# VHH binders against TBC1 domain family member whacked (wkd): the designs that were tried, part 6

Target 1, 363 residues: TBC1 domain family member whacked (wkd), of Drosophila melanogaster (Fruit fly) (q9vgl8)
Amino acid sequence: MATAPRSLDTISLCSTVSSCPDRNGFYGGFQRTDKPKEPLSKAQIIAREKKWLYMIDNWSIYMSKNYKKIRDRCRKGIPKSVRPKAWFYLSGAYLLKKKNPNVYNELLEKPGNPTTIEEIKKDKHRQFPFHEMFLDEQKVGQIELFNVLKAYSIYNPKVGFCQAQAPIAAFLLMHLPAEDAFWVFVSVCDVYLQDYFIPGLEVIQNDAGILEGLLKKTCPPVYRHLQKHKVEPLLYMTDWFLCAMTRTLPWETLLRVWDCFLAEGIRVIFKVALVIIGASLSRHKVRKTCTGLCETLAVLRSPEEHIVEEEFIINNMMRLNLRVEDFQIEHTRQKARRAKQKAQQEAESSGSGNGHRRNMPTL

## First folded at step 1 (VHH)

Design n5 (framework vhh_7nfr_2)
Fold by ESMFold2-Fast, scan of step 1:
Structure n5 (fold): chain B 363 residues (1-363), chain A 123 residues (1-123)
Amino acid sequence: as target 1 above (363 residues)
Amino acid sequence: QVQLQESGGGLVQPGGSLRLSCAASGFTFSDYYMSWVRQAPGEGREWVSSISSSGSTIYYADSVKGRFTIARDNVKNTLYLLMDSLKSDDTAVYYCARDLGEYYFDDSGLDYWGQGTQVTVSS
């Protein structure tokens, strides 16, 4: 019956850490099963569709007072029949389109920046299988893709065009009519992936540091392996983040991740990245075979099929139990680190002038 | 050799509490994540909770969050699961497992398991 003080202290520390808020609205249990997952019944699909249509009909109320319900339903997966409309509402594109009647068509009539337009025309993301299949099957899709990217380059001239945008626009066009796809694309680029596509990669570099800090917290052995072999995050995470996983995940998983991404934002891309990294390198036997940078990158760039399966990704993303505050802490740390590096570089630049020998005469 | 030995199971009424312990030996306990996994009769294994090597990072299954507390004593090489507000659905054999820090329960991620301790929640 009696507990030693040390055991009580350990339990108390655990209790402090475990008193996390339920803000993330976890769906389902983190369960291991030896049984194959039963497909959803027609009745279950219809029930989920009715719930989504009701939420959309009452969207402003859910967004303001019951966002956790939207989040929970996104994590379950949006029914295929209502997904386009749900994504249109989740992204806020419905408001953008309503406030900007005919703006898409007006943008298409403008000539745009000649250099940017030639860059769009020369985009060769045809090595991305999803983009290639889209273009091969739908000739009209090639025109729509060009139009969405052209319109956006005029809408946001600070960005213009970045090649990573093409897979995102193509993906959206597989779900939405061109004008609707354009407004979702505007929201994705300007809000969800804010400043990602601006030349210089400043935001991505900051987010690489955030990912590294979160990995140190969630899987220290993997973090140590990456540090030991000097595997910088930008070498593997850049495409994952800039393309919002559109070049990385198989179709069904990508749909499930985007259901969550449009509800919860960039935090979802971080969580998916952490799951891929952790699952790929968590086993000591795998890390032992990864003797250097190239071997480690090969594993991260080609994750095993089971790791990118939809239920695996979604369930393990929820298991991470990372709170908004955890991301804010890492963001603050990276900002401080970069400020310190800037101060050091400025001091060294000033110090280079003092490298002259004492009393050296002026020529 | 690696050994994990659970204790603290038994019969308890709904709403009651139990504390499970897992004594670890044969490895550097403080270097490993540790997990609790349960299995009800006729059902698959269900992950319950995990704790990092230092105790700083903790995860719970949604079904037990707010009711169960995982803890460890790295000097005593002991893992704990404090179970409060027990429900009939918590009836299962509870296993202590050494966790290689993986985010999923494939057979390579949990490499050593204890023999299990029976928890029965019944009126």
Scores: ipSAE 0.000, ipTM 0.166, lowest interface PAE 17.6, mean pLDDT 79

Design n6 (framework vhh_7nfr_2)
Fold by ESMFold2-Fast, scan of step 1:
Structure n6 (fold): chain B 363 residues (1-363), chain A 121 residues (1-121)
Amino acid sequence: as target 1 above (363 residues)
Amino acid sequence: QVQLQESGGGLVQPGGSLRLSCAASGFTFSNYAMSWVRQAPGEGREWVSSISWSGGSTYYADSVKGRFTIARDNVKNTLYLLMDSLKSDDTAVYYCAKSPRYYSSLFTDYWGQGTQVTVSS
């Protein structure tokens, strides 16, 4: 057995690191946690674990007749020991795997699109560089990450590969065996983040507009500040949404947000974004020091520690006075904007605007 | 008041085809992603297919890929599921499901009354 090198290249990259991983497998970086153990007693943890296992054993009944109980338990935080199985069931991946017992292995045997495979190989080394699973190119995590992304690119060739998918797949592999992680990943990409990763990234453009409209409603002074300094949402929210907060939040906060995200969907990502924006720029003193675009982006890209703490995020997300109807209103507004833009583009072509939209398949 | 009314189910022989329709009212249909989900006797709910609000993106469960096609007509406020090469394990009650675009999970806010599909041996 050779002695470990004094330092690895990934350890020396612009961050302080430890020789020992934390309880979550991090040697360094912003997701390493040295905070005290969770304040819940062992008896309380065991009680919550038993409740989750009972729900999972009776999953179809809870999903059909008592979904509110699942949602409420997600909001309280899923016990760490049960979280992987809970996420597997919440995402519907358990059904996907059951109906497709050999599909993952069959996809891995296929060569895939050479250009897409090259893109995956180039990008995979950038995921969680200070985590024990991804610290070295020879680690099982790096191999599993390549496999999940390759398999998905073959499974959904309309998407192929988008760089934002890599942190999501890596995050899931920290919690689940590769095949289970793959089926959760399929659900996340195809259902939760529906249409996000299609070439052109048109859906995130729409959602940037929705976020602006919701911000105008929830924190008008912050909205005005961003407009004044021409701080466009895509400059700060793109990574938050496309990566489902996996590159943004401290580890414990990220786990709590994903507990909610898998139960309640993309609205959770919008609410978390609104909390980060509002809390970072709500104070007049802070806005006064942000005299331009670069200073405002610096604040949004590196929010203060207290703003991204788990209880702060969850409590403030729940305090937002946003109804389903508020999202519907903003979506309708953005749809109208897109229709107008399409009409202008067709008019500028100087041809007749004879476009026909058909949603009926042949046969 | 949201209303979803499914139709087109029935008894069909293995290898046969059916077209399910869902008439939507009480909301702006073209603003929402729509899904088909099914429930076989004694089993849990299974997601079958989803279509984006514009119709530009479609997604399918592996069990139905290549056999089923989801479509929508935003002018007629109607969702469709075209089912080909039906198998006995496709026997289920099929539900049209509305979810807010921004609540993208297997559980949805609204279900229709369902339409029974029975594939006879």
Scores: ipSAE 0.000, ipTM 0.298, lowest interface PAE 10.6, mean pLDDT 81

Design n7 (framework vhh_7nfr_2)
Fold by ESMFold2-Fast, scan of step 1:
Structure n7 (fold): chain B 363 residues (1-363), chain A 124 residues (1-124)
Amino acid sequence: as target 1 above (363 residues)
Amino acid sequence: QVQLQESGGGLVQPGGSLRLSCAASGFTFSSYDMSWVRQAPGEGREWVSSISSGGGYTYYADSVKGRFTIARDNVKNTLYLLMDSLKSDDTAVYYCATDLPYEYIWGTDEYDYWGQGTQVTVSS
């Protein structure tokens, strides 16, 4: 586990580089793993692979009439050999690609916004610097990463480019050919993380409030500690949500979380966040050492190794007493609360007690 | 070994009062946040109140706020719940509980240690 906060740049945390990559292509970094054994037998792996291939061959039927089986199999972990195809289908990217033949190549031929292109060029070298695909500027992965981000910035000009998108695109390129990775990326940005990357970061601010409300329900002592020390969620959860955990979790845990994320959506990121927060601060002895904001943030930004282990995260995420309705209720409450706070801030900034401006119809 | 022993429950008329106690042993009581959780017949567990390790901060469920008072005595290793203006809806088994489990977390009602419970019945 990294000794520095997980929200720091990968390059800043990783000074030790091996001469040989691990099984996942990492020469170094906190996501490099030296774990030699799979917990599943070869027979169990083959059985799960066959079940996944059958589900994909009958995808429309499973999506419409047996989604529970898709969800349950994602929670068990998708076999490594089937994961790229499964993610392509789970995200709906297979339909996006089919309906948009040659669009990716057409986007690549366009020049794009010059300012946005320069921002992408500046940022791409910061993604997974010790992974074999991105280790060198001449690597195909660096070219593919630039292409995916450029294509998306043209495809969705409302967003253009946001720095948090780069680790997501790079992560997908480790699993999928560039064009397939592009369409999964489009789905992630436009559907799963809808409006997250629009300038102003309004959605993530609303979701910070939702996280607080859910934490109050699931872990009241931790919620009260955070309120007492004025530990605002944006100080610790922003990177977790904007990057969909790609810069936060150990590699095997990240894969398991994304298996669930593509099946169940952003609620998975909320649940993982709640597990990390709750497990990190649930023990009174830990809260006692967190005498203020800085000490609490240090704990949240560098959770204990066992808390971010794959089975711990997945099992505790599934055990959270939260229903879809709980998220919907909090979303409605926080949206109303933020609208009220924004109206108050605008009234205060205009000054002179002119509250009448709040109810003025636009001509 | 950690033990939590609740007492003080019983039958009381609506509008009455009860004082619950929880005697703690086998751990450093003064280092743990303590909570009261209740479970009505056929219903799930409901968090009622919590108190910080030093007693400086108290928290209440909206359903009991203004009627119940949580308190602790760190010298006697005892947690209290003072219940005033009791209603029929307060009928439940009341449990004393410590901090949440470190290894595993799940719902709001998952804690490091639980007592055996004490029955409170509010009936005419």
Scores: ipSAE 0.000, ipTM 0.201, lowest interface PAE 12.0, mean pLDDT 82

Design n8 (framework vhh_7nfr_2)
Fold by ESMFold2-Fast, scan of step 1:
Structure n8 (fold): chain B 363 residues (1-363), chain A 123 residues (1-123)
Amino acid sequence: as target 1 above (363 residues)
Amino acid sequence: QVQLQESGGGLVQPGGSLRLSCAASGFTFSTYAMSWVRQAPGEGREWVSSISGYGDSTYYADSVKGRFTIARDNVKNTLYLLMDSLKSDDTAVYYCAKEGYLDWLLYDYFDYWGQGTQVTVSS
């Protein structure tokens, strides 16, 4: 992945860390410090909680006849106390678990692919090392993380394991018991991020082109700057999409984005990406200092604190006037461009006498 | 040539109401999202509200939700901002802007915006 190191990795360089975990279980904080927002009144919080519980109790009716209300309430932010249950229902994991009551335990009893298991073992130690669940190999969180990733690799052997999956699984385990987290994770990988983790990264390559087309529509000066300096989207957007922002955003922003992501899908990740790119590079003074590829990537890999603030991201994401049709148009254009490029490459390979095949890159 | 012309500003007491209008010309109005952006004295530009081309989606800054309503008339090529329960903090020059850029940022990043209309909320 071509993103800047996580803020949690940077915290590990400090000689002093907090002796107590914060309200979310982190020693020393999470990725970035969230600015305190004006708190909702206790009455407002209770009212929102009651609305969510009623909606969950009538979930099938809302899903079939009033999905707009689900979407609108997700955009307002799900109350902390009901968020885990809401995510479990939004993702469809409640149905997956109900239809497969013993499958998670059955998967854990299987040995799995030895190569895949070793890859998981190497990667699990890198996930949120300063969270109370993951501080050392003996902590329950490290064991649960291994179990979720192992179970998924057996459940979907076409994917096996991809390094980008680990932060997603760890993030879900901070909110849900292991088996529930597993079924949400299955939904995220198989539905929301469908085919993203298949070796070769074909889907994310296509989505990079879609992102460029949307950026050309929403912020042409920034699009032109990226083209001028040969800044290819895979260099900055890969980690954002494959990890569903879990390595990118401050905690409170990440929660709000995931509230929307589980209701509206990958279009939310595109919108967040467009806001980050646009806000980071829209000012002429900033573009003037970005004289090339390296300077531009540095800005995109480390967006200013105000750009990743909760209200900024959500308000600007919702403001983007992108319809379903806009995504379909870009998808169609990108499919045509890739078909043309493939035809051109095949013609050149036949003519050049150089038939060497390269293995497709994996993360 | 794209032109945006705002009107409807004025002096009003706290709790009062105003209706801002923006007459648009020189482009196919119904195909573009439109925004209201304000700038208070000594402050940067603040996005207030946006409406999709066909009026099927509206978005509001948290500071104005429940108090302001954005609307459009695609036959008349006119954008509206209905402002209720006005507060001293709403005092600003209000600009009509055609979306295309991140229009909550600096002046020169907007595709087009009008000359602005002054709203003053003071008792």
Scores: ipSAE 0.000, ipTM 0.136, lowest interface PAE 18.8, mean pLDDT 79

Design n9 (framework vhh_7nfr_2)
Fold by ESMFold2-Fast, scan of step 1:
Parts: structure tokens; sequence; C-alpha cells
Structure n9 (fold): chain B 363 residues (1-363), chain A 123 residues (1-123)
């Protein structure tokens, strides 16, 4: 849909709407959960909460001497009661806020770039239209979303605003007060998704190549299928990476993925993407029904429910035989490919008298 | 050493039921997701069902959803597959497998497999 529902009266026209929100604040949509989830006893939840609060109280020591414990606990899932505070610490936002007292308020007082402000105003109302925070355009959540995106556009004018940032900011606001959400958002955009939102989409194009190389290694038949039907990664993975899965995954899966993402970075998004692609297309019978580009994209854009369930995603992501070195190898290959492309483009410049040409790597 | 041993296969009439068991040893059973994978005569391996380490999450192939139930007993280190309303198309060797990791035309990459148990659905 082009626009989000403005009120509960409007939202009642949709096929998947309830008069009461679920436990996570959703009145409808694909992220609403009607099935109870009881993976842990109350005693286990309390024990995990105490462990997280102790880690946070001793954060610098854990970060410097026992990061493996932080990582392992993120992989198990952060208890709902401590998740906001944990994300604030995992992202380093607690340090950013401490070092920059009043900066968020100062940024809000500035007028900003008029063109950027109008772009933000056009997109804010499209985020989580069935969530209680964003259901009504006049709600505090919509005001806070505008404020976070405005503040960031002034804080990092090199980026300004990209539409993909809006669902990330909205998602963080569902967990954190506006100023805290802003500093986590700054970390996500400037560190985790470094340079992703700069005009030209150069980083995501590079990462598309890395994903393709990792897929060739982890699931060669699926890689060959995508090559055969000219299914370029940017056609299916762009929203997954630019929005950090916030528009893609069911709510409980999204929370578990972000627990891991804030601990381990962009490699988590790559691993989740590889699981979705592999699980969706690894079966020969499924590939036979995907006779071309459109059929393959339909499968990738609407993965089966069991593939995007949290335990399936987390377990398959954890079991991938990918090390840091595998990502480094693909990054090096992409750098070499881009250097060759640049050299070829320069060699083809008219008026040079240069008759020597190199083979093009790919279109 | 990791060992997975299946049992419970056999010949059954269409519409009948079977219960497969897999006895696991040599590792901390509750720390691993477990799966059932089958191979029909002349076909490749087909993933059937998976269960998380805790047993809190279960997953099924569309072809068996509503007819098969995967379960585990972490005290006995045993994985189960309860098969109801069996069809001739369910005829296959059923393998117990450890893990979820995907590799080469399989939904999951499995680091250990049992030897398999034959299920034949025929009149």
Amino acid sequence: as target 1 above (363 residues)
Amino acid sequence: QVQLQESGGGLVQPGGSLRLSCAASGFTFEDYAMSWVRQAPGEGREWVSSISGSGGSTYYADSVKGRFTIARDNVKNTLYLLMDSLKSDDTAVYYCARGFEDYGDYLYYFDYWGQGTQVTVSS
C-alpha cells in the first residue's frame, strides 16, 4: 500500500485486523502473533534477566575480556524486559549519549535541509501501520519518528535521509525512548550499516556481490539457478540489508535476529539472507517450478512461514560453515572485480588513443 | 563418538500409522536441533521435519504437515516421528540427522546421520 491507515476505522477495512493489540502492540499485519510462545519457564527467564543485568553492570569488562559470553547470550535471545537496555549497550549508544549531552535536542531545534525534511514527511506514515505507536498519524510515535529522522539528517548530512532508514528508526522507537533510540539509530546507520545510505548505493552493490560469492560456496545449485535466470541479488536482497530485516521477518524472528545483529554486525544479515535463499530454493522440485526471473523472485519475496520462524532462522544461521575469513575473501574478490571494471571503463574513454582493452568481469 | 540409531520402520497398509525412533549418543542431545530426512526409491533426499533442541519449535515439509508429528525426549536422548494417514508416496528410507545447516540441494546441512530405517506403504 502507498499510505498507512490513519485511524482504527480505516484499519478495520483490512482482512487481518483485531480490536485488541497482541502482546507486542500489533492490531494486525504479518507481524501480529496470535499463537502463545512458551519456550522458557518463568524461572529460566528470571535467571537470564539477572545474567544480563550483571553483564550490563560490568559491561566494559565483558566487552574487553569476555565478549564471547555476550555473543552467546545474544544467540540464545535477550529477555524482553532487558532487551532495550541490552541493545542500548550492545550498540555503544550509551557512550554516544554520554559524550554528547543535549546534542539530540540541539539537532531538533535546527531547521534542517528543506528538501530532506519534505522527504521524511512523505515516508514516516508508512512505518508499522498496524502497530499501536504508529496507528494514528497524530500519535506520539509518528512525532518521535519524524524527530529521530530529522535529527539524524542534520547529524550526518552526507547521508541526509534514505527511505530505508524509516523502518529502522520506527523499530527502535518501539523499544527505546526517543533520545536513546536516536543514539542506537546513529550507531546502526554509521557503524553497522556504514555507508549503505550514501547516494549511489555503492556499498549495497558490493555486498550483493559478496552475498552471491557466499551463496556459490554454501549452496551451488541455488547459485546456478539464480545465474541461469539472471536473478541479480539487488532484486531480492536490497530491502533485507538496507532495512536490516525490519520489513521482512515476523516480529519474534526479527527481535532474535537483531539480538545477534547488534552483537556480531552485518555478517548476521548475510547469514540470515543465505538461510532464506537456500531454504527457499534448495529443493529441486521448487527450482523446477521457478522457470524464470519472475517465478524465482516470487518465491524469494514470499518465503514459506516455517523458513522465517525464529528457531529455524537462528539454528540455520548458527550452523552455516562461514568464518570471518570467508567474508574477507569475498570482500577482496569484490575489490579486485571493481578495480578491473574501473580500469576497463577508463580504457574505453574516447580521445585517449588507447587501443589496449581488458576483459570485462561481468555486466 | 556421535551415534544416531533409527528404529520403528516396516511394512504398513495405506492409511496406517508408524512411529519411528532415533536413539542419540555421544553428544549433549538438548543442545542440537534434530531432523528427519527421507529418500524414496530412485529419488534424492527430502527433508521431512525438524525440532529445536528444547522441543519448543517444530517444522514440517508441506507433504507431511497435519499427518506427521516430530517429538523428542531429552531425558532419554531420543527423537521420534509419529506418522499417521500413511500414503504410498511416503515409502522411503527415513534418516535421523543432527542439525539444520544447509548444503548442496538439501534444506539443512547435517553433520551426522543414522543408517536409516525402511518404511514401505503398500497393500
Scores: ipSAE 0.000, ipTM 0.109, lowest interface PAE 19.2, mean pLDDT 81

Design o1 (framework vhh_4orz_3)
Fold by ESMFold2-Fast, scan of step 1:
Structure o1 (fold): chain B 363 residues (1-363), chain A 119 residues (1-119)
Amino acid sequence: as target 1 above (363 residues)
Amino acid sequence: EVQLVESGGGLVQAGGSLRLFCAASGFTFSSYAMAWLRQAPGKRREWVALITSGGSTDYADSVKDRFTISRDNAKNTVSLQMNSLKPEDTAIYFCAADYWDLGYEYDYWGQGTQVTVSS
């Protein structure tokens, strides 16, 4: 069933806030759920919980010999009661914590880079402003968020801090105790979103091209529309990828996407992006109203409510005719394309510089 | 083994009516949007009508208020009721299935059925 279209542009920054939080701790905002769906019976929930606990108790065997079962159960949605433990295992954080006893506390005792610490302090207050953990600077969530980001900046000084990391860390802290959240966060930043957050943001620029290639394959009329109006992927997909959808999707959809993301990696974020783009712009009547860049971006930044509903996203993501091989082909193709562009740019820059020195003494 | 088989085409006089049928097999019909497209001699294929998996319908401006698309999930069929036919409606009509449920790119196509409208 489709629901009425919801535009994020119509949601006031001063939207009505409830005096009490919802079941997930939200006082307001687009991620608050006033009437949660309960599609599964209590018996079905318990059965799924038992299956997950059994898998976790036998985790190494499932990871090595029956990964398909883990993947399939993630796609069905992890029961809320076992989700934190499942995410801790899916991410490999349980091994990271086991191998590094007391390391989190040791990192917190270090002073850190003063410039990086200042950047973290400026950014942390902007995360989930309507959630009970982050409503103000005195809340425990704000302290824990600072601690996780500080610890990570010391743990991986090559990255330090990137603003896009803050919503990821905050999201994980809503599900996990601070030390456990830290190790999941380490895995997300260092493995799942490898090199995304290093200064210069080169990886996301490359992935923008990969998304464009995949869109050309999956949604040719939409691809042509975006090319015609010069709608570059970085204008709409940057926050989707860098924040792993944490600032983009309704709460229940976000949880389902992360269940899949932790099992299947960045390919899930690409597939979700393709569903949002394809579903938002595939209808001729919608493209007809998008006469330029601004109108097209407005649609992509504020997708209709039914497009970001959990079952729509998950079902369409799973049924995309994209294999792992298709991602590898686009990755190789885009890497070669960017290498040629860089070589051309360097040749032009070197030619200009050498030209200016043509009449200068060389001895 | 995926098949879309159209039927119901033929010759009809201007102002007349015709009903096209499409029988689907080999995929989960109820999960797909179904569409009708047409191609007149020497012209590009054009989209005519769409019905989503949820039953919502949409029509090209040229056929709006004259054509009605419907589906029967129990029988895996989609139909197109064509009223007030014009010579300009003469074309081969194709049945198509769309996973995206929005009808711009199609996963599966029928072979087409000829509709000829005499003046």
Scores: ipSAE 0.000, ipTM 0.194, lowest interface PAE 12.3, mean pLDDT 83

Design o10 (framework vhh_4orz_3)
Fold by ESMFold2-Fast, scan of step 1:
Structure o10 (fold): chain B 363 residues (1-363), chain A 122 residues (1-122)
Amino acid sequence: as target 1 above (363 residues)
Amino acid sequence: EVQLVESGGGLVQAGGSLRLFCAASGFTVSSYWMAWLRQAPGKRREWVALISSGGSTDYADSVKDRFTISRDNAKNTVSLQMNSLKPEDTAIYFCAADSLEYFYGEPTYDYWGQGTQVTVSS
């Protein structure tokens, strides 16, 4: 079926659990695979914080007349102290909350769909179990996670609940109070990852084809290797896209990628995926050792430490010579290809009517 | 058998131009990302220009608008056209193949040339 493959080995992960939380609240090495980086000077941090606070105070002007400055500052990394507020503004959640002042609390008072509620209860305990906020089912984080997912399932009943949503909601709750996290989550699900969570995974199947087309353009030797060994993109990229990298990247890298993702949309996830694929298989020597499907998947599901480091990912993502037009061209090509393939395979049965991507958010 | 050989270096006056060539043997450049890096006396090696297998290019800020990287797949070569040369462009220029590490961290290029000297006099 459409079970998303995990990028990390659970058994290996458990062996790193410690008795004390790290600086980011984790009891294990799950999202602490980042190598220590030279920290920015205190003066540089303060300067960046002041620039962000000024930009937020003048947000509508920057959004309408100087979005390039927002984008450029996101690419440099948002200072830790202002990141929650920046994400709240970048996502447009500040407007959603302002227009809907009591809606979150009203949604929480509703019973919801019983089947959906049971599905949420099943999965909530699996999100970031090694983080202090989520370690115990009685911890506030577990209650808030349930509340955000329940509220969203009522807010958008067409989607209801998809297991891939839980890591996203949990990640946002590590940064934002529950109501604010809810509105960012609404934006992420309804705008950034539009139609991703509708039953059937139609959009992600189309995006798998887009990813292959972009890889053919950016790194033909790696593309040829994957085609030769019949390595289907859904075997390695499904979790990356559906969870917006929240189950894939080390903590510091994930924060940097989300800074960019909230500014530039799903194109960032494609670029990060291309960097991981390309860097993992770019070296001729590595491709020679990957003699088949299993060896190639092992490399893609467990990329080398340096490949997932924040500066490596961000710098190589920025160096990809891909324009918005390149994504649009591939989208058109893959949509046509998928439609034709589906028609051929389902000739005698009724075709499926699914949601379709029209555009990617730029915020 | 795999080799990258640079040529075209030399002495040139400030404001002048030079074209560097990188000839590959034992593999085909069309399937590789190709880069030019340089190392000035007593300084760290720095990245200068990059061309993807698909033809997309990128440049360091110090050489942007002055240098142009290109490929000739038929001749299995990559070249670097250097215009408006400055004394600070004086360095040994290296051709390298197949890496996605460009700004931070150690480059993991599969193949390197031996370098060609470029000297820009004032």
Scores: ipSAE 0.000, ipTM 0.176, lowest interface PAE 12.8, mean pLDDT 80

Design o11 (framework vhh_4orz_3)
Fold by ESMFold2-Fast, scan of step 1:
Structure o11 (fold): chain B 363 residues (1-363), chain A 124 residues (1-124)
Amino acid sequence: as target 1 above (363 residues)
Amino acid sequence: EVQLVESGGGLVQAGGSLRLFCAASGFTFSSYAMAWLRQAPGKRREWVALITSGGYTDYADSVKDRFTISRDNAKNTVSLQMNSLKPEDTAIYFCAAEDWSSLYYLDESDYDYWGQGTQVTVSS
């Protein structure tokens, strides 16, 4: 990678801008790839492409009787040429589009909520500023991004618009025509990241607790370090989860993680987070330099290049000794804890004279 | 058709024991996590105990060390052994089934299938 991972909201002063885009359409930024990392021969690529096309042609059979094969092939990485079609099928968007003919165009004809539309207009130009589709407001990608976000805000008015949705929609538009990208986006927001974007951060607060419990199990020294310095998960994991890693990972790693994410769901984002946290802070020498909250957050916000490299992330995610049962246990614990906290807050609101609001950790 | 049928509820004195049963049919029981939730008069439904398809168990703090959840995949049943019962345990107890894909949902909507409930009354 040319640069260390950084937020796409900020134009990096250290990033070089080329007159020519890379093979993925990037003129600069941390997601630009200047040298090929292609380990596979053309013959191997073609063989994998044929296997994926065959699976897609027989999709219902693989989904019902041989999902393990789909999962295993996603973990190996989907060939670039078939990735858009594979994501369209993995997400279930092909069924959503088929069942809702013309709905996307109908949504675009509606005016929408004026406040929400203004929020979308202010945010859309900040996505992938070095990518050929989004370089400026005149590019077709900017228009398509506005359309997808507008359509979704009308489709799901309970959510409207959340800024974290913009990088996800932009990322999908880099792979899919606008209407197809819209239906994948609907699936991601309504199924994979269900209720994440509802005001109040309720789901992400629950998931922060799950992440903390899993970290205690997988890397106790790192868990203790974070507890000692009061490094709450929401301070570092919020952007990772709300944006499904789109603002965090180098391009090739992001594609590999999404191949897995669309097959295995939110558990993939948890596993990637655990690998980043563990690899960044597992060495005593690194923890020794992290004397407090700010130093620890700096390390987590800028993981070393080798930690976010595609094979490192995928291989270490698979090496995590976490069963589906471990996620179920932590989910159940957090759900019970949240229910108890809400009951206490409601009792205090109705019977207590103490109206002081508790601080919620934010980035 | 999917069906969950609870049994074993009734009246018991404080300090006594009851064993609840849930008979499941119409779905692949062994692949589902099974839970018990309860609803006391005037209160919201609260989670009590969970057993995963792999046999791992978890309990609400209020019932920990007093209640034991178990399952029998051959008979498609889940049971809840309740010991050292307290008046505060008085509630309608519901059997619920949760699939693996619903782990990130946050309330009673997490559960795909529900029983009708069985009344447990604990006298002082």
Scores: ipSAE 0.000, ipTM 0.159, lowest interface PAE 15.9, mean pLDDT 82

